# Ledger of designs, part 4: VH-VL binders against Integrator complex subunit 8-like protein

Target 1, 198 residues: Integrator complex subunit 8-like protein, of Dictyostelium discoideum (Social amoeba) (q54vk3)
Amino acid sequence: MNKIFGVKIDSQQKKRQQSNKNLTVFNNGRYLIYIGDIHFDRKFHREALRYYLLGCGLETAFYSDPVKTSVTNSKYLTFLSRRIFDCFYFLRAPMQAIVVSQFFGNLNQTCLVSFKIIQEEYYQLDTNYFQYIWELPLLEILLTTFTKQKDLKKIYLINQIISNPIINENNHPDIRKNFIKNTKHNFWKAISSNYLLQ

## First folded at step 1 (VH-VL)

Design m2 (framework fv_mosunetuzumab)
Fold by ESMFold2-Fast, scan of step 1:
Structure m2 (fold): chain C 198 residues (1-198), chain A 118 residues (1-118), chain B 112 residues (1-112)
Amino acid sequence: as target 1 above (198 residues)
Amino acid sequence: EVQLVQSGAEVKKPGASVKVSCKASGYTFTDYYIHWVRQAPGQGLEWIGWINPDSGGTKYNEKFKGRATLTADTSTSTAYLELSSLRSEDTAVYYCAKDIYEGWLDYWGQGTLVTVSS
Amino acid sequence: DIVMTQSPDSLAVSLGERATINCKSSQSVLYSSDNKNYLAWYQQKPGQPPKLLIYWASTRESGVPDRFSGSGSGTDFTLTISSLQAEDVAVYYCQQYYDYPTFGQGTKVEIK
């Protein structure tokens, strides 16, 4: 038997303590998010982003399992989507910010903020992140803007995404939902590798 | 540890119905779909359908549409397959399996043998 | 629905030798947007449920020995066991998840 403050604990009490310890480990993600907020308020957006990603990583086993406690289903990540969006925006990562805007609970808000960013930061749009866009109205905004700019390469890339039957309306809605969940998870894995590595 | 535990073997008469259960543990039951797959003696794997325990949404293989019913009870983390109008060719081991969002099947139940005989 | 066809139906291989199983889909299971093949491989031993070996056509599941490998793209896929061990005697199934799941008919691997 082991002791805590001089008291012997039985096997049932040990199991309860271990269960509470495991819960506390996941709850420590909230502390990391809190530290992220402190950095955000001080305008240290890169450090804020790192702490937000670390906090979300604890909720998702560091993005190692594509669906296990997925970041896409996390209340914390959904709540923080605006903060993470702002971090990418202020770090001048506009395409990543546009992808994150899809996590807002309001598609109109997604389209409005994305339209503004596309107008302001056109030449900084990293095409490697186009693959993480699944909202058709957002794809249409991108296509319209690229058409006005006569950007043939970007038009082609967006048309490839729009042409995907899984993204467009089809007779298999559950496959579309699965695709979107996998796209969200893959995005957060890519972001974590890019921003958490030294 | 992820585990899917199925109900025990069943012997049914032709025309009867059978209901097989699959109790999940070790993960959040509503986060992943449960698929049902059967295997007749000496035969390959045949997909029956899936259920999304979060929404109750289901998809069935056309061969089983109208005879198979998939349900889930989130309070007990248990999925069910009910197959009606049983025929001798329904004799098979029935498996439940957890998926990765309609993708690959990473964990399987131990199987439930259903025998249909007169 | 996508039809999966395996070849051969059965395969006898000596211990330590290479075993190769083929799987063909009736339409491409390669998704252009993520450049992934929506194809998995399972191993089933007598009296046991199937066990996941490979997903995304070539990604080995955790705990699966490195002698197992998957390859191929689009409609033609291969599972290779580089050096057959006694415990590898089983039936192997391919499965697509590009659309609603369908399995190949299975390939029985036995010791020659």
Scores: ipSAE 0.000, ipTM 0.427, lowest interface PAE 19.6, mean pLDDT 80

Design m3 (framework fv_mosunetuzumab)
Fold by ESMFold2-Fast, scan of step 1:
Structure m3 (fold): chain C 198 residues (1-198), chain A 119 residues (1-119), chain B 112 residues (1-112)
Amino acid sequence: as target 1 above (198 residues)
Amino acid sequence: EVQLVQSGAEVKKPGASVKVSCKASGYTFTSYDIHWVRQAPGQGLEWIGWINPNSGYTKYNEKFKGRATLTADTSTSTAYLELSSLRSEDTAVYYCARDLFEGYYMDVWGQGTLVTVSS
Amino acid sequence: DIVMTQSPDSLAVSLGERATINCKSSQSVLYSSNNENYLAWYQQKPGQPPKLLIYWASTRESGVPDRFSGSGSGTDFTLTISSLQAEDVAVYYCQQYYSEWTFGQGTKVEIK
């Protein structure tokens, strides 16, 4: 996406917000996305990523805490997933990008972009992020590619994920949904640790 | 059941202002943007602007800057379009429409409000 | 801004036959980073608001019949109705959302 979402903050509007002690705009996700887009357009992908991650409010979006702050939810993560994907892709973090593609809300698009990345960036796939793949078609793409490459180590790691009874068995739907929720939470905790640490 | 329900038809004289409402139901109002699009009789679709109901930030088609004002009331889940200094060429059906992916396409549309400007 | 041009302006097709509508953008609406085309198709029947049919150039909206399909990439897009039904008589609009929001002029589909 190379456009800004219709946010135009002039000096008068900014002054009014400050004088009224209305700071909602400064912690609103769109404002943070807008700032992120400015950095992205200037090719500062790591700084853009930081603003996009702040805009998500990751822990609140997963509803892991009943106390909610007023900006982010699961739908907001879905809207931002494509921008975060672009940041990881340009930062040469292809495995993180593949994980984020699972948030697109379109499994066909997830598989299409992941297949291309796996072919283009095979040697840059950080195995520490394999644990955050939950979509079976994506696991099949990874396994097929690693088998073709005769990469015994990566085959082993993917098979450990596939062999997880929660993923692999015809379990009650709630068990799988809970597992995916925890996997998503753990991924964003890892990303926040790695990209928001100062 | 997601719905956008608009206010009724309006007849205005040149130079007057009109305010059209769009009441949302069946979804979280603050999670989606609202676009405004008009259609003159027998003509195509023309984008006016959009609003983020959560922040109040707006973006306007340059043609409508200074005459159109988009607002939203989160307590009633209602978006508003106010168009001032009406001319006969502003006669059109005005639609509100929901943006599913924030700044993307429009998945749910209101039924439309006919605004007639005549002397 | 991006200008959307549809062809033809009007199309008469017999019941059960294929209808094809073309849409051309003045610049590419394909975003290379995510490989997505920022293009939608809407159907408008007389006296009704527009209805979303297709988004991301080829993704069919929930509840839209299988006979509707979208194709194309970059600057050239097509909406296909594989077997025209009586209820498909309408004006069809393409729309880009890559930079701002602009609509094509519309294509009227009628029965021959």
Scores: ipSAE 0.000, ipTM 0.446, lowest interface PAE 15.9, mean pLDDT 80

Design m4 (framework fv_mosunetuzumab)
Fold by ESMFold2-Fast, scan of step 1:
Structure m4 (fold): chain C 198 residues (1-198), chain A 119 residues (1-119), chain B 112 residues (1-112)
Amino acid sequence: as target 1 above (198 residues)
Amino acid sequence: EVQLVQSGAEVKKPGASVKVSCKASGYTFTEYWIHWVRQAPGQGLEWIGWIYPNSGDTKYNEKFKGRATLTADTSTSTAYLELSSLRSEDTAVYYCARGYDDLWYFDYWGQGTLVTVSS
Amino acid sequence: DIVMTQSPDSLAVSLGERATINCKSSQSVLDSSNNKNYLAWYQQKPGQPPKLLIYWASTRESGVPDRFSGSGSGTDFTLTISSLQAEDVAVYYCQQYDSFPTFGQGTKVEIK
């Protein structure tokens, strides 16, 4: 729990937490993470996930007003990625867990945990989340596994993602960076809708 | 145009309190954060805390929690730092400085207020 | 807290020559999501408040002369004065703003 207290927070998340006193749940992200850890320890993984997501300060969790800058690419979110990953894993949302593993900051670890999950939870892989994979080595692991399983539908879906020149070619660094940022934003927006908003 | 003007030098005895003012002009006082930074004679800079005048929200450096109090008066565009239980090591020039939101670098500074704590 | 360490403590440079000041942070101040380094540089002359020179490690504040430039990323940063002028005699401070603000101990720049 205490591990979270020193975590760096994205400038956008800091801005929201510091400038809006009327939303006390945003004022102390560390406390929200602490509450999340209590729920996690008690095996209430969905409640833990909710508090971790609140601690990340996801914009779409509380405001409908359009804001042009996303808080989803937070260093704080990177530090929380393991906890969020564990929540999805225990909630039997393996594809969401695999997407979150891309935030670990260690691609080798991402590939190792994802490979294991793909083997263990093959029939639980929600194809709606394939669109949120941007790491080419991870896409290759998925493709190899689906090819061995002769899963034509999943092979097709992964090939559509790999065929995107923005992911594969890196022709313009700014275009790739912006695409990944938008992909991350869309993922956390989808997660907020499915797990945070009632 | 943008100016932060601080109150004059203070001499205090150990155990006393001091209140330093910082009057802002040339911008909308409630749209910016006021930070407080001190500098002991011949030493480096040390951040004390900030206040957001629009809400009255404050944040403090742990070293100063319980001794420093930041306030703001929006009717006079003036921020205040009150430091209690003064010690000789509190002898320093105290600066107010303007920041914006979560970007805690400082584009405009007050001229500084020397606080001397001695018997 | 993030500890900022500057080197050297002081340096003497001849007029027109290059001055280089280094700043190290105890942990990265680079936000990989926005690719910004939360690092600023200030100039302080005797009896005056600090003056902002550089923010985002390399962005020069409006009105600051072109001879001042900032570089570096992550934990290692440099302030360069390409051709030292007499008015540049001052103490220079780096500051991180990735967390609660912390400053380096300062580097005094003097004329040889």
Scores: ipSAE 0.000, ipTM 0.428, lowest interface PAE 19.6, mean pLDDT 80

Design m6 (framework fv_mosunetuzumab)
Fold by ESMFold2-Fast, scan of step 1:
Parts: sequence; C-alpha cells; structure tokens
Structure m6 (fold): chain C 198 residues (1-198), chain A 120 residues (1-120), chain B 112 residues (1-112)
Amino acid sequence: as target 1 above (198 residues)
Amino acid sequence: EVQLVQSGAEVKKPGASVKVSCKASGYTFTGYYIHWVRQAPGQGLEWIGWINPNSGGTKYNEKFKGRATLTADTSTSTAYLELSSLRSEDTAVYYCARAYEDSWGYFDLWGQGTLVTVSS
Amino acid sequence: DIVMTQSPDSLAVSLGERATINCKSSQSVLYSSDNKNYLAWYQQKPGQPPKLLIYWASTRESGVPDRFSGSGSGTDFTLTISSLQAEDVAVYYCQQYYDYPTFGQGTKVEIK
C-alpha cells in the first residue's frame, strides 16, 4: 500500500504520467513547465526534468541542427534553471546540478550551492561533466576541494580546463562569449542525449 | 501475482552472443525500471545495467559497456539482455529485477534467473 | 565503485538466538538532500533469486517478518535477526543504490 505521497506511487498512476509526457508535442513552454511541476510534486524528478527541458526547447532535433544563436542564453532557461537544478539534485546527479547552477544568473548563489554539493557528494561527482564548467570561481572551488582530498586525477582534469587561455584571460570579450555559448550548447546536447532520449 | 519470468538456460561457445528474456506480468511494465544483475557460481551479485521500458533509455556498468545491450518490448511486456563476445568468466546466473521508486532504487521483484554457461 | 564489505563471511546461530550481520561501505551512502541511507538487504536461499528484506537501511519490506531489522547510517550498517528460525538459513547480501549498485560478498547464516 502507498502510504507516503511521492515515495511509493501506484504503478498505474506512474504509467499514465509517463505515457502522458511522451505524447505531449505542444510548443508551449508554460504548459510544459506546468506539467513538469506536477511530476516534480509527485517526486517523479526524471519526468519533471524531461518536461522542463522540452519547455526550454532543449530537444534532440534542435541540437542536431547547426545553431548560430543559442537558446541556452534565454531568460526562459535562466527562469527554469533552478527547477532543472532541483531535478538533477534529487536524481543524485550532483555534477550536472553544479553545471546547471551556472545558469542561475547569480554567481554567489552558484558558488554557495555548488560548495555544499561538492562537500556532501564528493564521491558522486561525474568527471565527464567537468568540461562544462566555465565560471572561474567555481573551478577554484573544485580545485581547492580536490587538492585537500589529494585527488591527483581530478586536480589534473580541472587544471586542464583552467589552463585554457580563453577561460583565464579576458583579452577579447567576443571570444570568451562564443566559447561559453559553445560549452552551453555541448552541455545541453549531452543532457538531451542522456535524459530526453533515454 | 506480480512476477518476472525469464527464458531458459543457455550453453554458448566463447565468442558467441546470448540473449536472455524477462517477461513481466501482474503490474504496469512501463511504470518501473528493469535492472540486470548476474551471479557467477559460488560468487556474489554484480550489476550490469538498467533500462526504462517507457522510453527505451539505458545505463550500463562500465565493465559491460560495449558488450551488453538492454532492450524492451512494451507490446509483450518483455525486457532483454544481450551479451556479446562471451568468455568463460561470463558463466553465471543472470537475473532481471524491478527497481521501485526511481531508476537507482532498490529491487523489490526478481526473475527466477537464467543460467548461461560458456564453455568450449 | 563503492565497495561493500560484510562481516562475518559465515555465522552459525542456534534456533531462537540472535544473528547479527555487519555491512561497511567504502564511502557514505547517506544522501544529505533527502537524509536517506541508500542501502538494502536481501536474503537468498539455494536455487532462488534474492528476496528484498530491508530498504532505506531500516524500512522492512511488506511481508517480511518482524524479527528482521536493519540499522546504521553513513558507512556502517547492521542486519539483525532477533530469533533465528529454520527458514532463515540463507546467504544475506547488503546493497548500496547511492551510485551504480554494488553488493557485499554475502554472509552465510547456518543453524548450530
């Protein structure tokens, strides 16, 4: 018997919710966010994430086309970034959550939540996502933590990112801006493959 | 009444492939993740991967990546594990199991197991 | 990988007496955001698949007798059988699901 809402859910109810998301084809971000919130409230974080990503237009077809302008720099993605962050956090994907925190539009909040996650979930940090960190203060937090842990491999990986002159130097604003846009695009392409197509 | 029923024992030669089935009944097949776990004779349990029958999405243990393929047929409520390039070390009982709650949940329902023997 | 280590490898207990099995993880399986321990215990009898006994370290699965209990947090966990019955002769496994699932090596429980 289901006694706790969101912990044990009736299988028929879960099936209906999962089937419903797959049939949603509306290009209406507000509606998709609303449906995502319904799933999130029921603790179906993976389903909630799918609807939030669809609401942002972060679907596979979009990323298969050459895109000169990135939708990942939109106000809508910034607005949804906290919801998407929460989904990754509860799905036990802490490194993905840390990457998404860079979209908050408030670097202090990014560093605060990331430091907490790094401290709490050190052993769950998926190194495949290190390449999607572009904020120097966040890279410094990771480097400091890995140095304290004497984790030579993670130190090496973060130093490879920091050593990129585009990240370290602000010689030309457009070069850095384009690099960050490409990094954001590659991240959402990877997330689409792992979470929208799964 | 809820159950997972697996296909029968298989004997294969080194280098061959094997495909094990797991038929679900008594519950909504697309409502749960199906995991695969193996157990070598006299040994412990080793996780292979999971499939989401609703989406077809999969995750694999790095040890089996490139050799294991997980699929599901929602019309027959059946999950499949195909393991290629078989070695003698692959001799084991292979189990399918249902994860409750989320993709990384605990296993509340198990198939009866399928013995795969790899020998020359 | 998170390494799960059980102790002892085998245990002989008289009928009606307490059996205690320990499980240690190489890293914490306590997730701070939900304050849950991602640990389960299974019972496996010869020729049968594993059967879920305990999940979230201490929650007993429906239909599992009250004599089975789980305790512990973080890296150190215990499965207790308060009064061993003949049908409890089995191998017991702990399992973490904090990351890619890994199992302990198993503890064989026998009657003295």
Scores: ipSAE 0.000, ipTM 0.429, lowest interface PAE 20.8, mean pLDDT 80

Design m8 (framework fv_mosunetuzumab)
Fold by ESMFold2-Fast, scan of step 1:
Structure m8 (fold): chain C 198 residues (1-198), chain A 121 residues (1-121), chain B 112 residues (1-112)
Amino acid sequence: as target 1 above (198 residues)
Amino acid sequence: EVQLVQSGAEVKKPGASVKVSCKASGYTFTSYDIHWVRQAPGQGLEWIGWINPNSGYTKYNEKFKGRATLTADTSTSTAYLELSSLRSEDTAVYYCARETYDILSGYFDYWGQGTLVTVSS
Amino acid sequence: DIVMTQSPDSLAVSLGERATINCKSSQSVLDSSNNKNYLAWYQQKPGQPPKLLIYWASTRESGVPDRFSGSGSGTDFTLTISSLQAEDVAVYYCQQYDSFPTFGQGTKVEIK
C-alpha cells in the first residue's frame, strides 16, 4: 500500500502538518490524502476513509451543483479509488468496495478484484448497494456466483439491474453515460451520508 | 509578479547526485502544488513528479521512483528536486512548474526558467 | 497511462497563413459529468520554458493573443494559429491532465 502512495515525510514536516489549522490545509485535497494515509497505516480505516472522501470534495451528502458533481468524476476520485476501495475492504464493507472498483479506470482490474471479494465475502454483500453497479461484466460475475449459491433473492435483484436496457453498451451510449453519471452521484451521496455526516 | 526562480547549471559525474532548487515568490507557496518536468536536449517534456508544499505529499513517475526525491521548505518558499545515481541519459533541463489552484486542474500556469544538468565523464 | 501523439512533427507556414496542429490521446480526456476536456497547450521558444496558451481544450490563458485557439473533444484536439506571426516560431506541446500529466512529442512551427 505505502509503496503505491509514495509518501516520505520527516518528523518535522509531520509535526508541522499536525499543528496547522488554517482553512487551506483542511480544503487541500493532497493534504487530506496524506492524513488519510497516516490513519490507514495505523489501521484506522474508517478515519482514513473520511479523509479520502474529503480529499475528493465529498464533504456533503447532497450534490445538486454541477461543479460539485464534476468533483465526483474528477481525476482525484479516479486516483483515490484504490485507497477508498482498500478502506471499504478492511472495514468489511465488500459491496461498497466492489462498487468503488468500477472507478479504477481498468475494467479487467475491476472484475479481477471484485471476483475475489465476491468469493471471499459472499455473506457480507449488502444488497442495498447492488443498484450502484453499472458494468455489465461485473453484473455477470455477481449473477453467476448467486446462481451457483442458489440465492433466488440476489439472482432476482441482479436480473432487475441487467434487464435495464440502459446498461447495454451497444444500444444508447449517450443515455448510458448520463445514467452512469447519476448512478455515481447517488452512490457518493449515500457514502457521504453514511461515512462523513454520521 | 508570480515567479519561480531555479538554481544555476550543474555539471556532474555519472553516479553522483544533484539537487535543484526552485524558489517561489508572488503568491502563497503552500496553496499550489509544484511539479517537476525535464527536457533532454532536442527531446520533449517528461513529467518527474509533484509535491504538495503544505503537506509534503509526493507522487512520482514510476520511471524516477527510487532515484528522485521531492522536498519543500515552507520557511523559504523553496521546492527541491534531488536526483541520485546520475547517468548520461539524465542530461536535461529540469523545470519546476506551478499547478493551478483548482483541484481539478493539472496544467501549469507558471514555470521556472530551467536548470541545465549535464552528466558527463 | 495516457499517451499523447501530435501531428505533424514539423510544420512550415508562411507569415499570415493558418497553422494547424493536431493532438490525439490514447484514452478520452473528456469528463462527461462536467463536459470538460482535461487538455492544455504550451508554446516553447528556444532557450525558454514552456508557456501556457490554452487549458480546458479551448480556453485561452490571459494575455495570449486571440489568433491562438483550441478545439476538439474526447481524444482528438487541434491548436490553430489563424495568422502566423514571426514571434510564433516555436515548438508546441499538448498535455493531458485527466490523469498524471503526459505530453505530446511536440510540433515544430517554422516560417516557410
Scores: ipSAE 0.000, ipTM 0.449, lowest interface PAE 15.3, mean pLDDT 80

Design m9 (framework fv_mosunetuzumab)
Fold by ESMFold2-Fast, scan of step 1:
Structure m9 (fold): chain C 198 residues (1-198), chain A 122 residues (1-122), chain B 112 residues (1-112)
Amino acid sequence: as target 1 above (198 residues)
Amino acid sequence: EVQLVQSGAEVKKPGASVKVSCKASGYTFTGYYIHWVRQAPGQGLEWIGWINPNSGGTKYNEKFKGRATLTADTSTSTAYLELSSLRSEDTAVYYCARDSLYEDWGYYFDYWGQGTLVTVSS
Amino acid sequence: DIVMTQSPDSLAVSLGERATINCKSSQSVLYSSNNENYLAWYQQKPGQPPKLLIYWASTRESGVPDRFSGSGSGTDFTLTISSLQAEDVAVYYCQQYYSEWTFGQGTKVEIK
């Protein structure tokens, strides 16, 4: 008698079940990405975005649990970040595109594309998405641009983010890391609500 | 295997300075922060500060600011603690210890040096 | 700053008996976002450096015997040695790493 039957499913078993669910979604993702590309080519950018988000496993349930990080940290999401970025750009959602550029895995590319978007689409920058910027060089680009434009409201909002002690490099790494993790989760939850559920 | 090997015991006069070394082996030296902790005879453990061997960045306990200097030499995988203006109260065993958090600071200490006894006496 | 207080200062326990050491922090060392307690336990034998026994309040370091266990959350923590062996004679220290690093004053475990 090495095994006990009838034991309650504990947190570890529930996490394994959730992990298996994620694997099933990812195994179906190749087809969803392909369909997304077809819609993208047809200029159906919102539908393309929907398929890309579904292909990543970016269902609201995946982002309702901050512990469930497999989707947020996946190579698959990083790979799709450019496609999702393009969708937001063509949907005239430049601030969402700038947020997504932080997932590129190349900060120089993030800063270069964001700088161009900020210059060209200034009046389309939705301030509700400023809270999802965590890269300091990107915040500096935003602050410099808003200062040149004398945009006091946007200067104030970016300074609130930069001055947040949580993202200060003198804070405990776990606090910074967890803040960034929660910021990512909240962003994808907001995007899922706005683009998958509506 | 991970090892931190410290320099030998030192006897110093009041007002002198001492420099203790801690040589790391068995892991990537620049991948982990090194802490310094001291223990006076019959007393508990007191944190002095940390150094990031990759950047040379340091943080000190307020009690030791101005007297303690932490440095690291990546070419020899060696961390150093220099303590100046020594007083009898500085008589203690000084330990180096590795932060268990990879490429940052903030966790428990998974490996310790064997300790260096510094005695300050006239 | 977080003050760590251990009790008792010393314990005399017979071989094979249970030893219990308590550690109290002046404020919570539980980080609510990850639900982890930033608390470790170290063993120090005479003439030796401290050796890590337990981290995250209850996780045993590799190679540490099963008789050592850690428990507690928030501000109150316990290190238990279920059946004291001769080699367990040492001073035991708790450490918080929630905000910087501070240690308890130590508990000396001796054999009766």
Scores: ipSAE 0.014, ipTM 0.532, lowest interface PAE 6.6, mean pLDDT 84

Design n10 (framework fv_nepuvibart)
Fold by ESMFold2-Fast, scan of step 1:
Structure n10 (fold): chain C 198 residues (1-198), chain A 122 residues (1-122), chain B 107 residues (1-107)
Amino acid sequence: as target 1 above (198 residues)
Amino acid sequence: QVQLVESGGGLVKPGGSLRLSCAASGFTFSDYYMSWIRQAPGKGLEWVSYISSSGDYIYYADSVKGRFTISRDNAKSSLYLQMNSLRAEDTAVYYCARELDYGDFSWYFDLWGQGTLVTVSS
Amino acid sequence: DIQMTQSPSSLSASVGDRVTITCQASQDIRNYLNWYQQKPGKAPKLLIYDASNLETGVPSRFSGSGSGTDFTFTISGLQPEDIATYYCQQYYSLPWTFGGGTKVEIK
């Protein structure tokens, strides 16, 4: 921040600040997210995504046993969902962005942004990520669009997801909640494999 | 004396391998991001790869992904570039350059080595 | 990838002249642009960082300006030792990209 005000820190102070920052970021999700924001503001979307994923991993425990994952810890990921969404969108990963939009905590916003992406990036939608959609209105948007495009393969794939009784039977909320929790965990494991492992 | 010294360049046939080294002295190597930047004869500068101060974060230009591997040894103040499956287009002077780690909001190459020539020729 | 276009590709000027080089980014990069000097057979040297800040030890005749997509590098009172190729470089987004370079020669 000092740089923004035209103040340059001397080399010794810079080294001390850097050492302290490095020590903190290995143990604190907030600082990883802050660094992610710095990269995001510079349009370093892949680096921003890496820091966001590491920060969320520390706070949401998506690298641990799913049985031990706290529902409350997932709120931290929800707070960052818009930034992570933007990272995937600018990295030209529209289907991953659509999956992340489900974390917004506002289903109307999820449907609005997803509808726009589906219209704009139809041929870039990676079908491997369809399995991570759990919101019925979003599945219906996908199905309607694929039907209009007469895309039989994509229609078939979405219908497999919609036909799952767990997704459609709201009379069993605990079963649906557990299914969604596992779907979220599996998504972040897949994303970590693709974006953090070198 | 603050300096970077590259070594390991030479003549190699297409499909061959080379390992470049960069020895840092006069500063705390472990505080800096490090990059490899190359320049083909008579051409401009092309950034190749960076590695963070800790070694945990690495990025490659698309032209070298899957073929080149950047690494560092902070205890030895050394940076490396393992180059596999070399092509004629990889012929260039390879520069080692230091860059500030994410802590200061500015990224620039304030110190460069003298460069080492890699020639990929049949 | 962000493309950096430098103009001119080369220029000839007399000692004491004011030399101006321009650099255009394919998208808005704010002030995240650096300028480097490369003398024949030597490694590049940082002159200007963050579009307009003079690096320590660099003569005051060198200056930079601009933001967004259009940037200018100026040498006020060209000296013989300024014969070199000059490069702009953006660090707004990976991969980092350089301009094509501007070769400055004396008439």
Scores: ipSAE 0.000, ipTM 0.436, lowest interface PAE 17.1, mean pLDDT 80

Design n12 (framework fv_nepuvibart)
Fold by ESMFold2-Fast, scan of step 1:
Structure n12 (fold): chain C 198 residues (1-198), chain A 123 residues (1-123), chain B 107 residues (1-107)
Amino acid sequence: as target 1 above (198 residues)
Amino acid sequence: QVQLVESGGGLVKPGGSLRLSCAASGFTFSEYYMSWIRQAPGKGLEWVSYISYDSSTIYYADSVKGRFTISRDNAKSSLYLQMNSLRAEDTAVYYCARESWDYGLEGYYFDYWGQGTLVTVSS
Amino acid sequence: DIQMTQSPSSLSASVGDRVTITCQASQDIRNYLNWYQQKPGKAPKLLIYDASNLETGVPSRFSGSGSGTDFTFTISGLQPEDIATYYCQQYYSLPWTFGGGTKVEIK
């Protein structure tokens, strides 16, 4: 089978993988994602999520510092992030879903879905995941909502994130880029601990 | 009014463990980020770790990562630092400090510090 | 990591003198810098936050200035009780880092 995320991967593309190790990881991840799809179609969202996370880990899609294979390019990451977003949404993990929406590659879509979730699921927002928000427009949506709710604890936490100049566009681009990279890595490690290692 | 009191320091052999405690009083502990900052004898200050008001955000200096664990108990108004695999270079006075900010200001500062507790790692 | 270079390491001055300490960051930290005073055998005490803001209850003879990479801390009219080591600290990026300290002594 040569299909990953609905796209056929030809033999030349597979040969262009960085190493035999990467090709093996790619093949293993593909089957785990496929099994995840089977569970997703049967509405077993927790099991689907576990297989998607394991597939991502084995393919180094979200865990590793460098992104060097075609399977981890922005189109594949965006497609997989939508599947993982759906899993968190159906599992009623709204804050994790909001964090994953930052991976969509479309900030307007990120803000739109997050705004709806924040309004609908306010009392289910797990503050353990606030630290993984790096998009300033999303932080502004959270701050505005918490201010309207007069939620002093959540206002304090979001203000600490906003006050960190590393996430501001006026900072040196490399500082922001490295911060976001580390934030993404730490998020997927935390999610793997919470959803794979229970 | 505001007071932070550290305890748990002492003499320990390399490879040993210690648990430091910091008892807070005079303010609403559950509303503040807290840090541990250390100072080797005759040396300067080195930030070690911080923990958010609800324990959702925790960070460690690279020198202690994987060996130290910061935690808090808001019901007891207490901050903790579990120190494992101690090394001679961990010898220092350990301070707990409260992180605060003024309304409308960007940034944070340590406005109150405990008296410190001495940890000596020596064979 | 952001390196904070503080100078001088020590200085000796007379009561009533103007004392100046400098702190240089290895990269732009905007105004995200604090100054602390540590008297012998005591815990540090916040004097200046956000580069130039005087903490409540701190005497007006203490002041801070600067932004970006270069910062200055000044004591106008040194008093005997000002004998201490002074530290700058950046909170722009983790890990938070302190300067090496400046020991202020009276002649």
Scores: ipSAE 0.000, ipTM 0.421, lowest interface PAE 22.3, mean pLDDT 80

